# Designs tried in a protein design chat: VH-VL binders against UPF0305 protein MTH_811. Part 20

Target 1, 155 residues: UPF0305 protein MTH_811, of Methanothermobacter thermautotrophicus (o26902)
Amino acid sequence: MKGSDALIMALRNMAATLGVYDLMEVRVFLERSCRFVQERYRAIYVDAYMSMVVDSVLDLKAGFSGTPEMDDARYSLRDALKRLDEINAPTIVGLTVLYRTYVKGEPLHPPGTPFPGGFEVEKKDGVHYCPVKDKQSDNPEALCDICIARQSPLP
Short names: E, the ipSAE of ESMFold2; O, the ipSAE of ESMFold2 at other seeds; V2, 0.75 times the mean of E and O plus 0.25 times the DockQ between their complexes.

## First folded at step 8 (VH-VL; framework fv_cemiplimab)

Design w3 (from w1 with heavy chain Q104G; at its last look DockQ between E and O 0.91; V2 from the best seeds 0.69)
Fold by ESMFold2 at other seeds, look of step 8:
Structure w3 (fold): chain C 155 residues (1-155), chain A 123 residues (1-123), chain B 107 residues (1-107)
Amino acid sequence: as target 1 above (155 residues)
Amino acid sequence: EVQLLESGGVLVQPGGSLRLSCAASGFTFSSYSMTWVRQAPGKGLEWVSGISGSGGRTYFADSVKGRFTISRDNSKNTLYLQMNSLKGEDTAVYYCAKEGEWPGLRYSTFDYWGQGTLVTVSS
Amino acid sequence: DIQMTQSPSSLSASVGDSITITCRASQSIRTYLNWYQQKPGKAPNLLIYAASSLQSGVPSRFSGSGSGTDFTLTIRTLQPEDFATYYCQQSYSTPLTFGPGTVVDFR
């Protein structure tokens, strides 16, 4: 069994047992991690992340087996697991981050997710860009340091 | 057809212990979180405890934390509630409940409930 | 913990009436609000989830609305089978909490 196949199978097995309590844990985690985001944007960010979580779980339940084509992961799998443990991430958050980063090669916020100032996550020339990645560098509960998106060069 | 059947409710003395069971059928039991909710006679509903599909994650109301444990045997399709150090305030009908389906589960629904089993804690 | 209140605690109504029950949360629960119906000697039955979405098999005379802290359940053209106790429940976070209930009784 190849390394990517082992990861996908482990994620599928974890996804099979996720439920309401896991969804409440990720919601509470997100609300806490973005408590300094302005009120009207917080709901948008939480909803976007929750949609990504649900989509990731559904993909895994359906038997998705793809792997990232591009070599853009910033952390090794072992270092990502260490980071997730350091921030005490809920199991469902860890599953979602690992799935998006090492299986799909997609950022944690979907392309088109709106941000203050009219900016959004976008994909150009095979690379994902996030307008707020550098702003999250000092947030101890942020996952931006293991997200594949790079900081947008926008002014 | 989803079916949930609680059992084990009896009269018990204060300070005693009791284990409740919930037999499940009609769905893949291990794929669903399960919940206990209780209702004192003539009173409202109170959430007691929840458990993930694997059994590895558990949750408790403050009123029962440290006294109750929740478990499941996925090979027997059975949910359990171990109740220790019982008090008069634990007198209630105990229901088990099944969570809803993905993706609507995002809103944390409970779609099926058992008939309940009565626990009476009295001297 | 998120505390839930309901109003009224009871009401009397006739078949064919339209009634409204309100539910308030002690903090925002966005739309993570469920409504249950319970008849005497029976388990609760889910009516509404996500504040306004009808559970499968629930008649369209039931409707829910609200977000944040204030929510309503409306029953239009009340039927004999609708005389029951109604509970709201927040599903935002543990510990899950229910409102105290509203008894809808036949006049």
Scores: ipSAE 0.654, ipTM 0.863, lowest interface PAE 1.0, mean pLDDT 83
Fold by ESMFold2, look of step 8:
Structure w3 (fold): chain C 155 residues (1-155), chain A 123 residues (1-123), chain B 107 residues (1-107)
Amino acid sequence: as target 1 above (155 residues)
Amino acid sequence: EVQLLESGGVLVQPGGSLRLSCAASGFTFSSYSMTWVRQAPGKGLEWVSGISGSGGRTYFADSVKGRFTISRDNSKNTLYLQMNSLKGEDTAVYYCAKEGEWPGLRYSTFDYWGQGTLVTVSS
Amino acid sequence: DIQMTQSPSSLSASVGDSITITCRASQSIRTYLNWYQQKPGKAPNLLIYAASSLQSGVPSRFSGSGSGTDFTLTIRTLQPEDFATYYCQQSYSTPLTFGPGTVVDFR
């Protein structure tokens, strides 16, 4: 079994029994993690992330098809697991982060995610850029340090 | 077709214990969170307890925390509510309920309910 | 804990009337609000989820609206089967809580 197969099997086992109570825990966690964001945009970000969580769980329940992304040095699996444990992330948050990062190779905010001032997460030349990555460095509960997106250049 | 059937409701003395069962069929039981909701005679609905699909994560209303335990046996498709230190205020019809289907699940619905079982706590 | 209230506690109405029931949360629950209908001797039945989305099989005369702390359920053109008790319920966080109910009586 390859390392990607072992991770996918572990994620599918985790996903099999997740439900509404886990989604409530994620929602509360996300509200806390976004507490430094303006209220209007917090609702948008929480809703977008909740959709991504549900989609990730559905993908895993239905049997993922595609090419896993396991070997990006930026994303040490050990470091991600340590970070998730350090902030006491709910199981379903950990599942979503690991699935998006190491199986899909996608940022935690998809392209087109809006930010104040009209900025967006964008993808250019195969690289994802996030307008707020550097601004989250002093938030101990933000996961931006393990997100594959880079900081957008200043306008 | 989803079916939920509660059982075990009887008359019991204050301070006593009772275990309720909810037999489930028509869906993959272990894939869904399950919930107990109660209704005292002539009163409104009160959420009592919830449990994750695996049984490893449990949740309780403050009114029953420390006295009630929720569990499930996924091999028997059965949900349980163990009620200890029963009080008169625990007199109610107890319903089990199933969480809603994916992808609508993100909004935490109870889409199927059993018919309920009556628990009476009286001396 | 999030406390839920409903208004009115009861109302009397005739077939064909349009009625509105309100629900208030003690703090913002965004749109995580459900509505249930319960007839005497029966289990509750889900009508509305996410504040405004109709559950499958629910007639279009039912509608829900609101966000934050204030929500409404509207029943247009009441039918005989709509005389029941209606409960709102927040699905934002545990412990889950229901409103105290609104009894809709015939007459």
Scores: ipSAE 0.568, ipTM 0.826, lowest interface PAE 1.6, mean pLDDT 82
ESMFold2 (binder alone), look of step 8: mean pLDDT 91; pTM 0.936

Design w4 (from w1 with heavy chain R106Y; at its last look DockQ between E and O 0.92; V2 from the best seeds 0.00; counts 0 for: pae O 2.2 > 2)
Fold by ESMFold2, look of step 8:
Structure w4 (fold): chain C 155 residues (1-155), chain A 123 residues (1-123), chain B 107 residues (1-107)
Amino acid sequence: as target 1 above (155 residues)
Amino acid sequence: EVQLLESGGVLVQPGGSLRLSCAASGFTFSSYSMTWVRQAPGKGLEWVSGISGSGGRTYFADSVKGRFTISRDNSKNTLYLQMNSLKGEDTAVYYCAKEGEWPQLYYSTFDYWGQGTLVTVSS
Amino acid sequence: DIQMTQSPSSLSASVGDSITITCRASQSIRTYLNWYQQKPGKAPNLLIYAASSLQSGVPSRFSGSGSGTDFTLTIRTLQPEDFATYYCQQSYSTPLTFGPGTVVDFR
């Protein structure tokens, strides 16, 4: 039994017991994490993230199987777990981050999520690019340091 | 057929304790968060407490924090509310409620309710 | 805590009337608002979630609208079974809170 099999099994077991109170915790957490986002984009970001959370939980409830291929040291499971503990992330946020990162190999913000300046998270040649990854460095509640997306190239 | 049946409501003296039960059937109990809501005679609804499907996360209204605890036994499909240091203001019909289904749960919904059990706190 | 108010506290109406009940939150709750109906001697019953989405089995004469802090429940062409008490409830954050209720009486 591989370590990734144990992770997927744990995530499925956790997802089976998530509910309305967990969704409220995500919403509150996102409002705090997005406090540096321009007001006009904040609601859009919260809605996009909440939809991704719901989809992740539904996938796990349906018994999703698969092993992501991740060889980048930035995606260390140990570092992700430490980061989630440091910010006291809600259980469902932790589940979603781990599922997206280590099972799906997808960024924490969905492709097409808009950002100031007309930029978006996009996927090119199998790599996800986030326009604001480097700019989140002074937000202590941001999860960008464990997101698989790379900083978008300069224009 | 979802059914929720509360029990344990009786007359209790101020300062007393009481444990309410809610027996659940017709759904996979451990998959759902559960909630207690109360209604004083002739008054409106008040959310009291909630608990996650696993039982590991609990939530309380300020009016009952420190006096009430919530728990569940998923092997017996039963939700509990332990009520301590009871006051006259705790007199109410106590309902248990089940959360709604994914994905509509996205907006938080109590789609099934029991018929309630009456707790009276009086000298 | 997010406080909820409702207006009116009560109203009298006849079968066939259209009525509107207003709910206000003390801070923005976006569209995280539910409406419940409660008949005498019965538990509450969910009518509307997400401010405007009808629960399964609820007649189309019920509708909800609003976002932010101001919400309405409209009942068109009142039927005899619609005379009840109606509660709004915010589901934005804990502690969850209900409005004080609106009693709809038969005239």
Scores: ipSAE 0.604, ipTM 0.845, lowest interface PAE 1.3, mean pLDDT 82
Fold by ESMFold2 at other seeds, look of step 8:
Structure w4 (fold): chain C 155 residues (1-155), chain A 123 residues (1-123), chain B 107 residues (1-107)
Amino acid sequence: as target 1 above (155 residues)
Amino acid sequence: EVQLLESGGVLVQPGGSLRLSCAASGFTFSSYSMTWVRQAPGKGLEWVSGISGSGGRTYFADSVKGRFTISRDNSKNTLYLQMNSLKGEDTAVYYCAKEGEWPQLYYSTFDYWGQGTLVTVSS
Amino acid sequence: DIQMTQSPSSLSASVGDSITITCRASQSIRTYLNWYQQKPGKAPNLLIYAASSLQSGVPSRFSGSGSGTDFTLTIRTLQPEDFATYYCQQSYSTPLTFGPGTVVDFR
């Protein structure tokens, strides 16, 4: 079977077993990962990420019908799996990251996600730009190094 | 109609072991996480343990870690709780519970409960 | 872990009364709070999830409110079947924890 079909099948099988305990684990993980986000925005970002997690699981449970993205050399699946293992990511976090990155080709912060100062994730000419990617480089639990978005240029 | 039926609760001596069963019907058992909750006589509810739909991920309250094991047989639609090294504080009615429907699971609900089985630990 | 308290521990009321029960968490659980009803000799039944959303089949005389650490269950126009014990429960993180319960007795 094709490599993309094998990934989608693996993600569907993972999604079929996810439930209430996985949701609690991802919530705790997200709170820890967002500890460097300004206090005023942490609840907003945890809610946004939780919604993204739920949407990803629902898409996979309903049978993904879009066109899978192929592996980008910059975003090796092997390196992503190693990174997720290094941070001891919950299964549902891993599912969401892999689905967004390698199936949807979408950043880990959806376009329109608000940031302090009125900045947001943008998509221009097929490329996603994140206003805070470089600021997360020293956070050991941030996943920006495997996110497809690039740092936004200076305003 | 969702039904959960616990069994196996008996009188046992301290240090003894028991296995509880929860027979499930009326839903696709393997698609849902399952949970054990207990209630000592005259007391409130205490979460004991949970297990993912496949059985691959398990969760325990600190009071039972290392003594209790949770498992499921999806081909028999049955949830199990193996209780070892029992103490008087383990005396309770034990309920099994089914997680709510996805995506309503976003709110981490338990929508159906069995009627419970009584475990009594005394010398 | 997250400790849950309830107030009052018990109350007496008559059919037709309106009552409130409060629940407090030891830290913010945002809206991940459920309310259960339990009648003697029976398993708990889910009433409210997400702090304020009624479970299917629950009468509109039940309502929930709150966010963060403070939560309220309100029962308007009590009916005979509403005399029971009520538990709040956080589902924010493991270990799951319940409040100690509030007994609503017939006056």
Scores: ipSAE 0.491, ipTM 0.788, lowest interface PAE 2.2, mean pLDDT 82
ESMFold2 (binder alone), look of step 8: mean pLDDT 92; pTM 0.940

Design w5 (from w1 with light chain T31Y; at its last look DockQ between E and O 0.94; V2 from the best seeds 0.73)
Fold by ESMFold2, look of step 10:
Structure w5 (fold): chain C 155 residues (1-155), chain A 123 residues (1-123), chain B 107 residues (1-107)
Amino acid sequence: as target 1 above (155 residues)
Amino acid sequence: EVQLLESGGVLVQPGGSLRLSCAASGFTFSSYSMTWVRQAPGKGLEWVSGISGSGGRTYFADSVKGRFTISRDNSKNTLYLQMNSLKGEDTAVYYCAKEGEWPQLRYSTFDYWGQGTLVTVSS
Amino acid sequence: DIQMTQSPSSLSASVGDSITITCRASQSIRYYLNWYQQKPGKAPNLLIYAASSLQSGVPSRFSGSGSGTDFTLTIRTLQPEDFATYYCQQSYSTPLTFGPGTVVDFR
């Protein structure tokens, strides 16, 4: 079994047993992680991320129909697992991060995620850009250091 | 088509122990978190305990933490509640409940309930 | 822990009436609120989730509204089968908590 097949199978097995208690844990995790975000954006961000979590679980339950994007990952699986352990991430957060990063090749903030000043995550020419990636380098609970998005050009 | 059948509720002495069972059918049991909710006679509903589909993550109300254990046997489609150090306030009908379906599960919790089993703790 | 309250604790109504029941949470639970109906001697039955979404098979005379800390269940054109106890329940975080219930009695 290939490494990518083993990862996808492990994620599918995890997704099969996730439920309401896991959803509550990710919500609590997100609320804590966003405590530095202005309140009006916090609700929008949490809802967007929760939708991404649900979509990731549904995709894995359905057997994932796309082509894995493993080559787009900027960091090794080992580094990602270490980072998730360091922040004590809930299981469902870990599943979502690994699925987005190593299977979908998508940033941890979906395209269109709003930020102060009217900026958003965008995709141009196959590359995802995040307006705040460099600003998160000192946040101990941020996962930007393993996110595939690059910093948006300075305005 | 979903069926949940609790059993094991009896009269027990304070300080005693009791194991409840919930037999499940009509769905892929291991794919769903399961929950125990109780209702004292003439009173409201109280969430007691929950368990993930794998059985690896468990949750308890403060009123039962340390005294109750929740488990499941996915090969037998059965949910268990081990109740130790029973008190009078544990007297209730105990329901098992199944969580709802994805994707609505993001907002909902319990879509099917058993008929309940009565536990009476009396000297 | 998130405390839930309900008002009124009981009410009397006639078939055909429209009634409302309110539920309050001790902190914001956004829209993570369920409503259950329970008839004597029976298990609860889910009516509404996400504050306002009807569970499959629930008649359209039931509706829910609210967000944050204040929520309302409305039953318009009350039917004989609607005389029951109604509970709200937050699905925001553990420990899950229910409101104390509202008994809807036949007048």
Scores: ipSAE 0.671, ipTM 0.876, lowest interface PAE 0.9, mean pLDDT 83
Fold by ESMFold2 at other seeds, look of step 8:
Structure w5 (fold): chain C 155 residues (1-155), chain A 123 residues (1-123), chain B 107 residues (1-107)
Amino acid sequence: as target 1 above (155 residues)
Amino acid sequence: EVQLLESGGVLVQPGGSLRLSCAASGFTFSSYSMTWVRQAPGKGLEWVSGISGSGGRTYFADSVKGRFTISRDNSKNTLYLQMNSLKGEDTAVYYCAKEGEWPQLRYSTFDYWGQGTLVTVSS
Amino acid sequence: DIQMTQSPSSLSASVGDSITITCRASQSIRYYLNWYQQKPGKAPNLLIYAASSLQSGVPSRFSGSGSGTDFTLTIRTLQPEDFATYYCQQSYSTPLTFGPGTVVDFR
């Protein structure tokens, strides 16, 4: 994507003013998004995602440099911004999605994120696989449709 | 050395208005969310309001929504609380507080507090 | 709005005692619970965050435990400087809420 320096600079500006209230907002958003998951898996998932959010903000605050190399039409910046606006996502959620997708080229759920049934997000041969991507297609609050991970194959 | 100094607390009449200030130094003010917490004489702590580092996101306790506003001037390193339609129940010492540091900030909320300024609402 | 309660509301103790204060949330807040100490005429100080993590500079005689809805603050071997009011506070979501406080006085 063109203007990658503009994207990184915008993300740094967003990150510079994030704080405790933003962290509470993303946690509440995640809890709501996972409301149908068993409590033990929900707790582990939310904690893992929160760690990723904190790491993303720290990277941006430290002055991350480099060019995003993700220019896949399936994951266009325009589509991501539209989706985030549709669900009225908190600012810090938007920052994390954009950073993970367009700067790091990584899925919205880190590899190893646990799901019911013992499944997890995996990375094999450069491709990320999510065990529940197809199961979220009818959830209006899910962001799986802009995640770079593919559906794990059925057993 | 982080320093927070509240000012502006005085005696005011019910229905009146008052603006509190909190002067900050010793840290990059615009990088931190700021908070007002109050304590009525002989009573416990009550969170009043919070504001993001940019000033664009604000949060309020139900007891003050619609009557109080929070703002900041990052060029002057100053946090404000505008209090309107004051009631006797608003009588309290008002503290400003700074949020903690990354990465553990997701758990902790207030690592430095000012010494407070007393607002008395009485006829 | 998440309501916080504390028990006891006050207690009397002697230097050298070990005491426990409890805090209860109206819904699960997992481990998003802070403890503050406040001495008369002074601003509160953060003691414990994340239910059990000791803030830098706080003596090791302070400890916290619990998760979900039930939490405790323990002070081992009370010192003269520990006579104060202690507040729990949930950091799970806004509006932030404090417990009503526990006053720890000299016996």
Scores: ipSAE 0.692, ipTM 0.890, lowest interface PAE 0.8, mean pLDDT 83
ESMFold2, look of step 8: ipSAE 0.663; ipTM 0.877
ESMFold2 (binder alone), look of step 8: mean pLDDT 91; pTM 0.941
ESMFold2 (binder alone), look of step 10: mean pLDDT 92; pTM 0.941
ESMFold2 at other seeds, look of step 10: ipSAE 0.657; ipTM 0.875

Design w6 (from w1 with heavy chain L105I; at its last look DockQ between E and O 0.90; V2 from the best seeds 0.69)
Fold by ESMFold2 at other seeds, look of step 8:
Structure w6 (fold): chain C 155 residues (1-155), chain A 123 residues (1-123), chain B 107 residues (1-107)
Amino acid sequence: as target 1 above (155 residues)
Amino acid sequence: EVQLLESGGVLVQPGGSLRLSCAASGFTFSSYSMTWVRQAPGKGLEWVSGISGSGGRTYFADSVKGRFTISRDNSKNTLYLQMNSLKGEDTAVYYCAKEGEWPQIRYSTFDYWGQGTLVTVSS
Amino acid sequence: DIQMTQSPSSLSASVGDSITITCRASQSIRTYLNWYQQKPGKAPNLLIYAASSLQSGVPSRFSGSGSGTDFTLTIRTLQPEDFATYYCQQSYSTPLTFGPGTVVDFR
């Protein structure tokens, strides 16, 4: 089977066993990662991210049957897996990052996420904002973006 | 239809051990986290322990940590609670509960409960 | 750990009354609050989840509200089957915790 098929099957198997306790762990992880963000924005961000997590799990449970081409992304995948392990990311966080990035090819910043200084969602020219900042993402804001997808605080 | 049936509750002496079972039917058991909640006679509800669908992650209230073990056999659709070093304060009706469906479990719901099994710890 | 309190601890009411039960968390739990009804000798039954969402099959005379630390359960036009104990429960994080309960007695 292709590498992409193996990834899809692994993610589907992971999704089948996720539940309420995993969702609590994601919330705790996000709250800790955003603890220096103003409370109002933190609540909205955590809720938006939780919605994205739930949608990702539902997609996988429904038996997502197509996958984007995974051109030589396996090297980037290895770096992403290493980074997720370095931060001891909860399993469901890892699932969401891998699914959105390598299966859907969609941004990790949840739609509607507010940024200080304005009420805009950060999406520019259809370009995905999921930069991996190896060894440069060691502050609380980077954790709010889940290490593989750095949050771009403004201004 | 979802059904949960607890069993194994009996009278046991302090310091003793007991294993509770919860037989599940009407849903794909391995896909759901399961939970034990207890209620001492005339008292309120207390969460005891939880376990992921695969059995790989377990959670315990401080009052039982180190004394109780939670496990599941997905091939038999059965949840277990192994209770060791029992104390009088462990006397309660023990319920098993199923987590809710996606997406409702986003809000951490427990939608079906068994009828409970009574554990009495007495000299 | 997140501690939950409820008020009142008990109340007496008649069929047709409207009653309100309050629940308070020791820290913000957003809207991760559930309400359960328990009749004597029976298992708890989920009424409300996410602070205000009615569980399937629950009559519309039940409603919930609140977020953060302060929550209410309201029962309009109380029916004979509504005399029971009501528990709030936070499902924000482990350990999961319940309020001490509110007993609704028939007057």
Scores: ipSAE 0.620, ipTM 0.850, lowest interface PAE 1.2, mean pLDDT 79
Fold by ESMFold2, look of step 8:
Structure w6 (fold): chain C 155 residues (1-155), chain A 123 residues (1-123), chain B 107 residues (1-107)
Amino acid sequence: as target 1 above (155 residues)
Amino acid sequence: EVQLLESGGVLVQPGGSLRLSCAASGFTFSSYSMTWVRQAPGKGLEWVSGISGSGGRTYFADSVKGRFTISRDNSKNTLYLQMNSLKGEDTAVYYCAKEGEWPQIRYSTFDYWGQGTLVTVSS
Amino acid sequence: DIQMTQSPSSLSASVGDSITITCRASQSIRTYLNWYQQKPGKAPNLLIYAASSLQSGVPSRFSGSGSGTDFTLTIRTLQPEDFATYYCQQSYSTPLTFGPGTVVDFR
């Protein structure tokens, strides 16, 4: 069994017992992370992230097996686990981050997630770009340092 | 057919203890968070406590925190509420409730409730 | 804690009437608002979740609307079985809280 298969199995076991209280915890976590963002962007962002969380849990319940395999040192599982522990991330946040990063190979903000100034997460030639990755370095609740998206080439 | 049956409600003196049970059937019990809600006679509904499907995460209203404990035995499909240091204001019908189905539970629904068990705290 | 209020506390209506019950939260709960119906001696029954989505098996004469802090439940063409107490409930965060209820009595 590949290392990714062991991770997927562990994530499925975690997903089997997640429910309404876990969803409330991730919502509170997101609201805290975005409390200084203008309300209309915050509402759209929280809704998009919650939809991604629900989709991730449903995929795991259905037995999804993801690609790519984890062979790129840039996406260190050890660093992701340390980061999640440092911020005391809710269990369902941790599950979602690990699933998106190491099973699906997708960014933590879905493509099309809006940001101030009309920017969004984009996918170009197989690479995901986030307009705010570098801006989040001082935010203790941000997970951008373990997100697979690269900084958008902005002026 | 989802069924929830509360039991254990009796008359108890202030300062006493009591354990309520909720027997569940008709669904995979361990896959669902469970909740206790109470209703004092002639009053409205009050959320009391919640527990994750595994039993590892628990939640309490401030009015019962430190006095009540919630637990579950997934091998027996049973939810419990241990109530200690009981007060007159704990007099209520206690309902257990099951969370709704994925994906609709993103909005945190409770779709099935038991018929309740009456706890009376009186000297 | 998020406090919930309801208006009116009670109302009297006849079969065939349309009624509206309002619910207000002390802070934004977005659309995390449920409505329950309760008859005497019975457990609550879920009517509406996510402010406006009908629970399976609930008649279409029930509808809900609102977001943020202000929400409504509307019952069109009241039926005899609709005379009950109605509660709103926020499911945005713990502690979960209910409104104080609205008693709908037969006139």
Scores: ipSAE 0.622, ipTM 0.851, lowest interface PAE 1.2, mean pLDDT 83
ESMFold2 (binder alone), look of step 8: mean pLDDT 92; pTM 0.940

